# Designs tried in a protein design chat: VHH binders against MLP-like protein 328 (MLP328). Part 19

Target 1, 151 residues: MLP-like protein 328 (MLP328), of Arabidopsis thaliana (Mouse-ear cress) (q9zvf3)
Amino acid sequence: MATSGTYVTEVPLKGSAEKHYKRWRSENHLFPDAIGHHIQGVTIHDGEWDSHGAIKIWNYTCDGKPEVFKERREIDDENMAVTFRGLEGHVMEQLKVYDVIFQFIQKSPDDIICKITMIWEKQNDDMPEPSNYMKFVKSLAADMDDHVLKA
Key: E = the ipSAE of ESMFold2; O = the ipSAE of OpenDDE; V2 = 0.75 times the mean of E and O plus 0.25 times the DockQ between their complexes.

## First folded at step 18 (VHH; framework vhh_8k46_1)

Design X3 (from W3 with G105S L107P; at its last look DockQ between E and O 0.92; V2 from the best seeds 0.79)
Fold by OpenDDE, look of step 18:
Structure X3 (fold): chain B 151 residues (1-151), chain A 123 residues (1-123)
Amino acid sequence: as target 1 above (151 residues)
Amino acid sequence: AVQLQASGGGFVQPGGSLRLSCAASGFTFSEYAMGWFRQAPGKEREFVSAISWSGDTTYYADSVKGRFTISRDNSKNTVYLQMNSLRAEDTATYYCAADEWIRLSSPDEYDYWGQGTQVTVSS
């Protein structure tokens, strides 16, 4: 098993890349209502909600287990990409590095792709690879689609 | 049953070209990332190239960048590896693999593997 790695996937979505990007960039407070089965809460720890460098705390359910995640946000408006830099939480007990990048790319007038990049490094060799977390973030992107389309 | 059948390997002189193909069956090809790996005698299996389900994202090992090109045809359930400017060090058994996403530096975690096709570059 690898000690570190990078996962890359593409999630097909509908509508506009801008709307999806806006949701992830500036409308995180809507996540509990939109996809409550995944996300139960999000709060600002430091900074402002849509500011680069802001620190947020997420309460979520992964594989049926309630977890907490603290991340530092990076915003790239030029590429419509947001980065979640892992700082603390349940996933960070297993991983030394946990960075997730969501990039939204318009493919056609009605179709987009969410490119998800996950950069990870284990805390030690006994930890598992974070495949379950990749599945989790994929599901977040996919399930948000219906809510964004209705907005 | 899942099957990945690679073909196109053979003998070629340095500077020559080969095109590998991998035909997939038994799973929804258009939902999987595809990758190529290679293993030389006495060496570990190494990543060569990967392509997302849409084809929009591709990755290459540093050793093959600029020489190899990965592509796919989802209508044919096939992934390709165009290998140009082949070198002696490219000699290896090449394997096709499939996964839900692209894995860099985690070859052992790919979901499906095909049988290898031998590529020999020699003068």
Scores: ipSAE 0.893, ipTM 0.936, lowest interface PAE 0.4, mean pLDDT 96
Fold by ESMFold2, look of step 18:
Structure X3 (fold): chain B 151 residues (1-151), chain A 123 residues (1-123)
Amino acid sequence: as target 1 above (151 residues)
Amino acid sequence: AVQLQASGGGFVQPGGSLRLSCAASGFTFSEYAMGWFRQAPGKEREFVSAISWSGDTTYYADSVKGRFTISRDNSKNTVYLQMNSLRAEDTATYYCAADEWIRLSSPDEYDYWGQGTQVTVSS
């Protein structure tokens, strides 16, 4: 029973790491049309779609429940990684820290790995580990695969 | 039923090497992350190393980094731990575990566990 921890997994994707990275880094406005079962809306609270430090609000469905999530993103173009740092939302009722890193790594001309790292800390020892949110973000990456332009 | 069978432990002198193996059955090994944990008498079980389902991502506890190497062979459903430059403080029962993803801080949350293999390092 840990109070804080880190989860790491990999999601295999097809095509160009740069194009997948661009979708997650800069093109979140395309998420509702692409994976609308999961993501119903994304709005800018502060900054621009492609800004380091921008704040965005996500409306999504996790385990059949509509939720809201407000995050500040950090951009690492050198590693093709974007970090969504949790600020507010339903998930923050369970967690003091909820940071999710999506990194896109080209393995061969047509094969990519999306490495997902989730850094978390519970609000208190009575809260569950965030396995449901890890399953959710894995499914977002997997389902977006068909909606990014392939090389 | 799921089985994780750890082997390769033994008695070694300080500075020696051992290679642990963990053979898996009863689940789709190639879809699971694997971890090694250890427990010395009177201590809590602690993280040693983990490897992603693809083998591309690995993690090590600071105390073993540079001395231990985790690897896997998905065609043989086996994860390995190469243990070099062994020290007295490495003495423990070593357990392999499997889960849907790597968990760096939550040993009790891994889905499946092996019975362990004893490693004893003494002079």
Scores: ipSAE 0.612, ipTM 0.845, lowest interface PAE 1.5, mean pLDDT 92
ESMFold2 (binder alone), look of step 18: mean pLDDT 79; pTM 0.783

Design X4 (from W3 with G105N L107P; at its last look DockQ between E and O 0.95; V2 from the best seeds 0.83)
Fold by ESMFold2, look of step 18:
Structure X4 (fold): chain B 151 residues (1-151), chain A 123 residues (1-123)
Amino acid sequence: as target 1 above (151 residues)
Amino acid sequence: AVQLQASGGGFVQPGGSLRLSCAASGFTFSEYAMGWFRQAPGKEREFVSAISWSGDTTYYADSVKGRFTISRDNSKNTVYLQMNSLRAEDTATYYCAADEWIRLNSPDEYDYWGQGTQVTVSS
């Protein structure tokens, strides 16, 4: 059993990479209205909605269980990538490292890929690999697709 | 029902090349990420390379970067590993694996595994 690792997948989305990136980069306040079955709330703890280094607190439901997650936001405009760097929350009871990178890549005029990279390390050897959280973040990207304005 | 059949191994001199193939059946190949792993006698199985379902994202172990190239052909349900500039330390049984996403450093969690093909690099 691995104690640390990296997961990578791609989620096919429609429309503009720039608009999808803007939603994840700057408009997290719209998530509860758009995908409320996954995300019930998000609150700024420090910084602004669109600030690199902002700290945000998320209330979400994963595998039927309400959870809370606190993250530091990193923004990479050159690559259209946003990193959620785990600080506290239910996930951090299982993992001492939990970083999720969402990168939006235009493939054709109406087709994009959201590349999701999850970097993780277990709190201890008794913890499971975080496959449930990988499944969850894939579903966030897939379900947000219909709620982004398409070009 | 699911099969991953690796082939293309053999004996080769140091500096030589081989191309491995892994033919898949029993699942929707175009929805799966594919990986190559290897295991030498007396050693643990180690990651070699992986490729996303779309083919656009690839990863390589540091020991093989610049020498090995992973690719896939979804019309043939096949993943390939082009192995150039082979060295004695590349001697191993090479296994292909399939999963919903690429898993670096956690081979135990891949959904499907092939039987492997032997690569031997010796003078």
Scores: ipSAE 0.692, ipTM 0.869, lowest interface PAE 1.0, mean pLDDT 92
Fold by OpenDDE, look of step 18:
Structure X4 (fold): chain B 151 residues (1-151), chain A 123 residues (1-123)
Amino acid sequence: as target 1 above (151 residues)
Amino acid sequence: AVQLQASGGGFVQPGGSLRLSCAASGFTFSEYAMGWFRQAPGKEREFVSAISWSGDTTYYADSVKGRFTISRDNSKNTVYLQMNSLRAEDTATYYCAADEWIRLNSPDEYDYWGQGTQVTVSS
């Protein structure tokens, strides 16, 4: 069993990569209304909402359980990528490293790929791999599609 | 039933080339990442290469970078591994695997595995 690793997936989306990137970069406050079955709340802990280095706290439901996640945001406008650096929360009780990168790539005029990279390291060997969290973040990207398209 | 059938292995001299194929069935191929692994006698199974469902993302082990190329044809439900400039140390049983996403450094977690095809590089 691995103690650390990297997961990489691609989620097909519709519309504009720029619009999707904007949602994840600057419009996190819309998440509870857009995908409330996943995200119930998001608050700014430090910094500005759309600033590089900002710290945010998320209330979400994963596998039917309410959880909290504190992350430091990194913004890469050149590549339309946002990084969530895990700091604290339920997932960080299991993982020492938990970094999730969302990159939005325009493939055709109406088709997008959201490339998700998850970098993880267990707190100890007894912890499980974070496959459930990869499924979770995939579902976030996928379910946001309809809401971005309607905007 | 899920099936991954690898082929293309054989005997080659150092510096030679082989092209492996893995035909998939029993699942939606175009929604899965595909990977190649290898296991030499007395050694652990190791990651060789992986490719996303779209083909836009690929990864290679350091030992095969610049020599091996992974590709896929979703219309044929097949993943390929072009192996050039083969070395003696490439001798191993090669396995095809499928997963919902690419896993680096956690090969045991891949969802589906095929039967191996033997590659032997020898003078």
Scores: ipSAE 0.896, ipTM 0.937, lowest interface PAE 0.4, mean pLDDT 96
ESMFold2 (binder alone), look of step 18: mean pLDDT 80; pTM 0.787

## First folded at step 19 (VHH; framework vhh_8k46_1)

Design Y1 (from X1 with E109Q; at its last look DockQ between E and O 0.97; V2 from the best seeds 0.86)
Fold by OpenDDE, look of step 19:
Structure Y1 (fold): chain B 151 residues (1-151), chain A 123 residues (1-123)
Amino acid sequence: as target 1 above (151 residues)
Amino acid sequence: AVQLQASGGGFVQPGGSLRLSCAASGFTFSEYAMGWFRQAPGKEREFVSAISWSGDTTYYADSVKGRFTISRDNSKNTVYLQMNSLRAEDTATYYCAADEWIRLGSPDQYDYWGQGTQVTVSS
């Protein structure tokens, strides 16, 4: 079994890459209302909501279990990419490294792909790989589509 | 039933080229990432290359960068591996694999695997 790795996937979305990027970059406070079955809360712990280096705490449901995640945000406007650097939380009990990158790429006037990269390292060899968390973040990107389109 | 059928292997001299093909059936090909792996005698199976469902994202092992090219044709449910400038150390059984996403560092977790095709590079 691997002790570390990287998962990469592409989620097809509709509309504007800019709008999707804006949602993930600057409008995290809308997530509970948009995809409440996944995200129940988000709060700013340090910094500003849309600032590079900001620390946020998320309350979410993964595999039917409520969890908490604390992350430091990195913003790359040139590539329309946001990075969630894992700091603390349930997933970090399993993983020493947990970084998730969302990049939004315009493919055609009405079609987008969200490239998701998950960089992970286990706390120890007895921990499982984070496939369930990859499925979770894919579902977040996919389910946000309708809400962004309506905005 | 899921099937991955690899072909195109054979004998080639150093500096030569081969093109591997993997024909997929039994699942929605256009929704899966595809990968190539290889295993030499006495060695562990190693990652060679992977490609996303759209083809927009590709990855290569450092040992094959600049020499191998992965591509796919979703209309034919086929993934390819163009191997140029082949070396003796490229000798191995090559395997095609499918997964929901690209996995770097954890080859054992790919969902589907095909039968291997032998590639032998020798003078």
Scores: ipSAE 0.922, ipTM 0.952, lowest interface PAE 0.4, mean pLDDT 96
Fold by ESMFold2, look of step 19:
Structure Y1 (fold): chain B 151 residues (1-151), chain A 123 residues (1-123)
Amino acid sequence: as target 1 above (151 residues)
Amino acid sequence: AVQLQASGGGFVQPGGSLRLSCAASGFTFSEYAMGWFRQAPGKEREFVSAISWSGDTTYYADSVKGRFTISRDNSKNTVYLQMNSLRAEDTATYYCAADEWIRLGSPDQYDYWGQGTQVTVSS
């Protein structure tokens, strides 16, 4: 029975790694319109849409349940990666650490991998592993694909 | 029915090599991460290596890094573990496992497990 761990997977996407990265790095305001069944709203608590260190608040639906999540954003332009560092929200009731890294990697002219790394630690040994949240973030990346392609 | 069949184990002298294979059936292999684990008698099962569905991301336990290589062939639904420079402490039953993603630090949650293959390293 683990109290902390790391999940890693890859989501195949189409098009340009730079355009996918820009969506996640700078254009979170477009998420409700693009994938509104997952994300109902995003607001800036501190900083700007494209600022390293910005604090954003997300309203989303996971497994049919509305939740709220507050995160500090880290930006790594060299690796085309963004990190969501968990601060507060429904997920933080189960987890003491919840950091999710999305990295966009061009594999061919039209094919991309979004590598998702989730670093987690439970609040206590009685909490479940965060498999549902991993499924959720995979779905966000997969469902955003079509909307980046259309841009 | 899902099946993971590990093979390629055996007896080998220290410093020798073995190649393990794990053939998968009953699921879409190309969508799953694969892992190798091992368990010696009286010890807990421990992580050895993992590989992403694409084959691009790999992880190794510190105890095997530089000696073992994980690979996969999605056209054959098979994951491999090349084991070089084997040591007595590598003696264990080796299990392959499959999951939707690589799990580091929490092996108990893998979706599918094989029956294992025995590796014995003896002088």
Scores: ipSAE 0.727, ipTM 0.883, lowest interface PAE 0.9, mean pLDDT 92
ESMFold2 (binder alone), look of step 19: mean pLDDT 79; pTM 0.785

Design Y2 (from X1 with E31D; at its last look DockQ between E and O 0.86; V2 from the best seeds 0.82)
Fold by ESMFold2, look of step 19:
Structure Y2 (fold): chain B 151 residues (1-151), chain A 123 residues (1-123)
Amino acid sequence: as target 1 above (151 residues)
Amino acid sequence: AVQLQASGGGFVQPGGSLRLSCAASGFTFSDYAMGWFRQAPGKEREFVSAISWSGDTTYYADSVKGRFTISRDNSKNTVYLQMNSLRAEDTATYYCAADEWIRLGSPDEYDYWGQGTQVTVSS
């Protein structure tokens, strides 16, 4: 009964892929100030703040609903990619697999792409596909753009 | 109204080539990912290939890797599938589809579907 899939898109951003990557890799503490209507808090649960394998907890609002998400992160500095592997939270009530990869790719001196890959599997066949979460993470990347340039 | 018009199918011998085209209208083509799917009689629709809105990211089913190439021309609102080294197993109706992002593993959720074009590979 369970179904699975993968979503992939690209969000065009401005500036430096390295600075955007650093924000998502190491500077999550800046998210509430920058995009507080989406992200209200990020806390470290285990490991060091910017380390591969660290576990962080996110408090966010998706479709007007406050939610909590716990993830283990994987760091790929070679490809400027960070993976948030879903462990617990509201999204895991619908999905038994929820992994989101943010990869930052420099296209020209001032133009970058954030490639977003979402790997998912439903808890059961009655659950919706996670289109609302894909829309949400796209908006996080797009809305953070203006605030990375600020730094 | 949204329309996806697939063309370029036909009858071809094994080892031959075909180029499929899918012309889009009624939506902002450059905002959409595009996919190719195929369905043989009595079979489920299966994924063939997909391409992101920018054209920079592509995916292929294992059965077609190295033989098929997806591409797009946003100025012409058209996605293409170059099909080389065709085999009898490639015989199917080929459908193009459009969605806000590439969907792998869940073909029925694409927003828009074309009517398809027949590809027949016979010795």
Scores: ipSAE 0.715, ipTM 0.874, lowest interface PAE 0.9, mean pLDDT 92
Fold by OpenDDE, look of step 19:
Structure Y2 (fold): chain B 151 residues (1-151), chain A 123 residues (1-123)
Amino acid sequence: as target 1 above (151 residues)
Amino acid sequence: AVQLQASGGGFVQPGGSLRLSCAASGFTFSDYAMGWFRQAPGKEREFVSAISWSGDTTYYADSVKGRFTISRDNSKNTVYLQMNSLRAEDTATYYCAADEWIRLGSPDEYDYWGQGTQVTVSS
């Protein structure tokens, strides 16, 4: 069994890469209303909502279980990419490293791809791989599509 | 039933080229990332290359970077591995695999695997 790895997937979305990027970069406070079945809350712990290096705390539901996640945000405007660096929370009980990168790429005038990269390292060899969390973040990107399009 | 059928293996001299093909059936090919792996006698199976469903994202092992090229044709449900400048150390059984996403570092977790095709590089 692997002790570390990287997952990479592409989620097809509609509309503008810029709009989707803006949602994930600067409009995290909209997430509970947009995809409340996934995200129930988000608060700023340190920094500003749209600032590089900001620390945020998320309340979410994964596999039917309420969880909490604390992350430090990195912003890459040139590539329209946001990085969630895992600091604390339920997922960090099993993972030493948990970094999720969302990059939004315009493919055509009406179609974009959200490239999701998940970098992970287990706390120890007895911990499972985070496939369930990859499925979770894919679902976040996919389900946000309708809300962004309506905005 | 899910099937991954690899072909194109064979004998080749060092510096030669081969093109592997893997034909997929039994699942929605265009929804899956595809990968190539190889296993030499007495060694563990190792990652060679992977490609996203769209083809926009590709990865290569350091040992094959610049020599191998992965590609796919979703209209034919086929993934390819063009192998150039082959070396003796490339000798192995090559396997095609499919998964919902690209997995780097955890080859055993791929959803589907095909039968291997033998590649032998020798003078």
Scores: ipSAE 0.913, ipTM 0.949, lowest interface PAE 0.4, mean pLDDT 96
ESMFold2 (binder alone), look of step 19: mean pLDDT 79; pTM 0.779

Design Y3 (from X1 with A98R; at its last look DockQ between E and O 0.97; V2 from the best seeds 0.87)
Fold by ESMFold2, look of step 19:
Structure Y3 (fold): chain B 151 residues (1-151), chain A 123 residues (1-123)
Amino acid sequence: as target 1 above (151 residues)
Amino acid sequence: AVQLQASGGGFVQPGGSLRLSCAASGFTFSEYAMGWFRQAPGKEREFVSAISWSGDTTYYADSVKGRFTISRDNSKNTVYLQMNSLRAEDTATYYCARDEWIRLGSPDEYDYWGQGTQVTVSS
């Protein structure tokens, strides 16, 4: 019955935290080629691929349905974290707050964790919690793993 | 079948310590986040603490922060709650729950709940 909340999990990845962070920070144009069953396109609405404050538009498929999402990017190089601040899109019909933080943490020389934090607030009490979007963003991180190690 | 068995409750003096255990079976424990919750008679169930599947991320309710410590041992399929500096207001039935991820602010949505263990802090 909560109207707002936070989800937190970790996705185990391999390799370098800096290399994974670079992919998410600066190289979103590579996502359709790498994980095209999830992400069909990403375009820059404002700023550059690697700009803090850039506005990007994502075309993706979640639960078999094509959706669009517009976000303002925040970049935290000190913590190797990117934040997607939800502005518009299908997800914003359900949620009035939808912020997703991806943080890359080196655990050992070849093992990293992607810590995913989703901060959300429902549009109203009748909306479901965003569990399907959390599953979706976990899948993005997991499925990108092999495509960072090769690039 | 999924099972979560909380244990280690009992009677403790104010200022004392107690350690709760929650033994898991019927699923891959190391893939799940775990939470501790408590409920006193006539009150709503409230969040106490949560821990990520790896054990690296933990959260605590403000009322227990600095006094309680959550931990897990994936080789024993067990999550623990070390409870120090206990107070009368900590008296409750304590429950463990699992979910695919930590949920803060939405306690009813954890996907499986264990049986509770009673903690009584008597003056």
Scores: ipSAE 0.753, ipTM 0.888, lowest interface PAE 0.8, mean pLDDT 92
Fold by OpenDDE, look of step 19:
Structure Y3 (fold): chain B 151 residues (1-151), chain A 123 residues (1-123)
Amino acid sequence: as target 1 above (151 residues)
Amino acid sequence: AVQLQASGGGFVQPGGSLRLSCAASGFTFSEYAMGWFRQAPGKEREFVSAISWSGDTTYYADSVKGRFTISRDNSKNTVYLQMNSLRAEDTATYYCARDEWIRLGSPDEYDYWGQGTQVTVSS
């Protein structure tokens, strides 16, 4: 069993990479209304909403269970990528490292892909791999599509 | 039923080339990442290369970077591994595997594996 690893996937989306990037970069406060079945709340713990290095706290539902996640945000405008560096929360009880990167890439005038990279390290060898969390973040990207398109 | 059938293995001298193919059936090929792995006698199975469903993202083990190229043709439900500048240490049974996403560091979690094809590099 692996103690650390990286998951990488691509989620097909529609429309504009810029619009999707903006949603994840600067419009996190819209997430509860857009995908409320996944995200129930988000608050700023430190910094500003769209600032590099900001710390945010998320309330979400994963596998039917309410959870909390505290992360430090990194912003890469050049590559239209946002990074969530895991600090605290339910997922961090089993993982020492939990970093999720969303990158939005325009493929055609009407099609984009969201490249999701998840870097993880277990707290110890008895902890499970975070496959369920990869499925979760994939679903976030996919379900946000309709809301971004309608905006 | 999900099937992965690898082919293209054989005997080759050091510096030679081989092209492996893995034909997939029984699932929507274009929705899955594909990977190549290898296992030498007495050694653990190791990651060689992986490719996303779109082909836009690829990964390689450090030992094969610059020599091997992974590609896929979704219209043919096939993933390929072009192996150039082969070395004796590349001798192994090569396996094709499917997964929902690319996994680096956790090869045992790939959900379906094909039959192996033997690659032997020897002078």
Scores: ipSAE 0.910, ipTM 0.946, lowest interface PAE 0.4, mean pLDDT 96
ESMFold2 (binder alone), look of step 19: mean pLDDT 76; pTM 0.761

Design Y4 (from X1 with D56E; at its last look DockQ between E and O 0.96; V2 from the best seeds 0.85)
Fold by ESMFold2, look of step 19:
Structure Y4 (fold): chain B 151 residues (1-151), chain A 123 residues (1-123)
Amino acid sequence: as target 1 above (151 residues)
Amino acid sequence: AVQLQASGGGFVQPGGSLRLSCAASGFTFSEYAMGWFRQAPGKEREFVSAISWSGETTYYADSVKGRFTISRDNSKNTVYLQMNSLRAEDTATYYCAADEWIRLGSPDEYDYWGQGTQVTVSS
């Protein structure tokens, strides 16, 4: 029984890796309008919408349950990757480490993948592995697809 | 019913090569990540390699990097493990597993497991 681990998958998306990356890197204020059944609000706690090291607070619904999550982001423009490094929130009651990396990779002119890496460590052995959170972040990426295409 | 059938094992001399395959049925193979694990007698099952559903992302245990290559053919519902430069410590039963995503460090949660194929590396 592992107390820590890493999950990795890919979500197929359409269009431009740069536009998808920009949405996740810089335009989180658009998430409630675009995917409001998942994300009800995003607030800047520190920094700016597009700054490396910014701290943002997310109000979201995961598996029918409203939750809050506070993260510090790390921006890697060279690889079109953004890391949401968990600081506080409902998920941090179960996990002492919860970092989610979204990387956008252009596969062809119209096809991209969003590679999602989730690095986690349980608060203790009694906590569940974060499979529901991995399912949730996959759905965020998939459901944002249409809104980015229209932008 | 879900089935994962690993095959291609056998007896081989040190330095030799084998290619394992794992044929899958009963689920949508192209939506699943695949992994290879091995278990020697008296030891715990250990991670060998994994590949994402698309084939774009692969991982290897340090003990096999540079010697083993994982690949998949979604048209044949099959994942492969090419094992080169085999050593005595590679002797084990090799298992394939399937899950919605690659799991590193937590193999207990893979959704499906096959019955393994034996690899024996001996002089």
Scores: ipSAE 0.715, ipTM 0.875, lowest interface PAE 0.9, mean pLDDT 91
Fold by OpenDDE, look of step 19:
Structure Y4 (fold): chain B 151 residues (1-151), chain A 123 residues (1-123)
Amino acid sequence: as target 1 above (151 residues)
Amino acid sequence: AVQLQASGGGFVQPGGSLRLSCAASGFTFSEYAMGWFRQAPGKEREFVSAISWSGETTYYADSVKGRFTISRDNSKNTVYLQMNSLRAEDTATYYCAADEWIRLGSPDEYDYWGQGTQVTVSS
């Protein structure tokens, strides 16, 4: 079993890459209303909501369990990419490294690919790989589509 | 039943080229990432290359960068590996694999594996 790795997936979305990027970059406060079955809350711990280096705390439900996640945000406007660097929380109990990158790529006038990269390292060899968290973040991107489209 | 059938292996001299193909069936090919792995005698299986379902994202092992190219045709349910400038150290059994996403660093977790095709590079 691997002790570290990288997962990479692509989620097909509709509309504008810029709109989706804006949602993840600057409109995190809309997440509980948009995808409340996944995200129940988000608060700013340090910095400004849309600032590079800001620290946020998320309340979410993964595999039917309420969890908390603290992350430091990195913003790459040139590539329309946002990075969530894991600091604390339930997932960090099993992972020493947990970084999730969302990149939005316009493929056609109406079609987008959300490229998701998950960089992970286990706390120890007894911990499982984070496949369940990859499925979770995929579902976040996918389920946000309808809300962004009608906004 | 899921099937991954690899072909295109053979004997080639150093500097030569081969093109591997992997035909998939039994699952929705266009929703899966595809990968190539290889295993030489007495060595562990190693990652060679991977491609996302859309083809937008590709990865290569450092040892094959600039020489190998992965591609796919979703209309034919096939993934390809163009191998140029082959070296003796490329000699191995090559395997095709499928997964929901690309996995770097954890090859054993791929969902589906095909039969191997032998590639031998020798003068």
Scores: ipSAE 0.921, ipTM 0.951, lowest interface PAE 0.4, mean pLDDT 96
ESMFold2 (binder alone), look of step 19: mean pLDDT 79; pTM 0.785

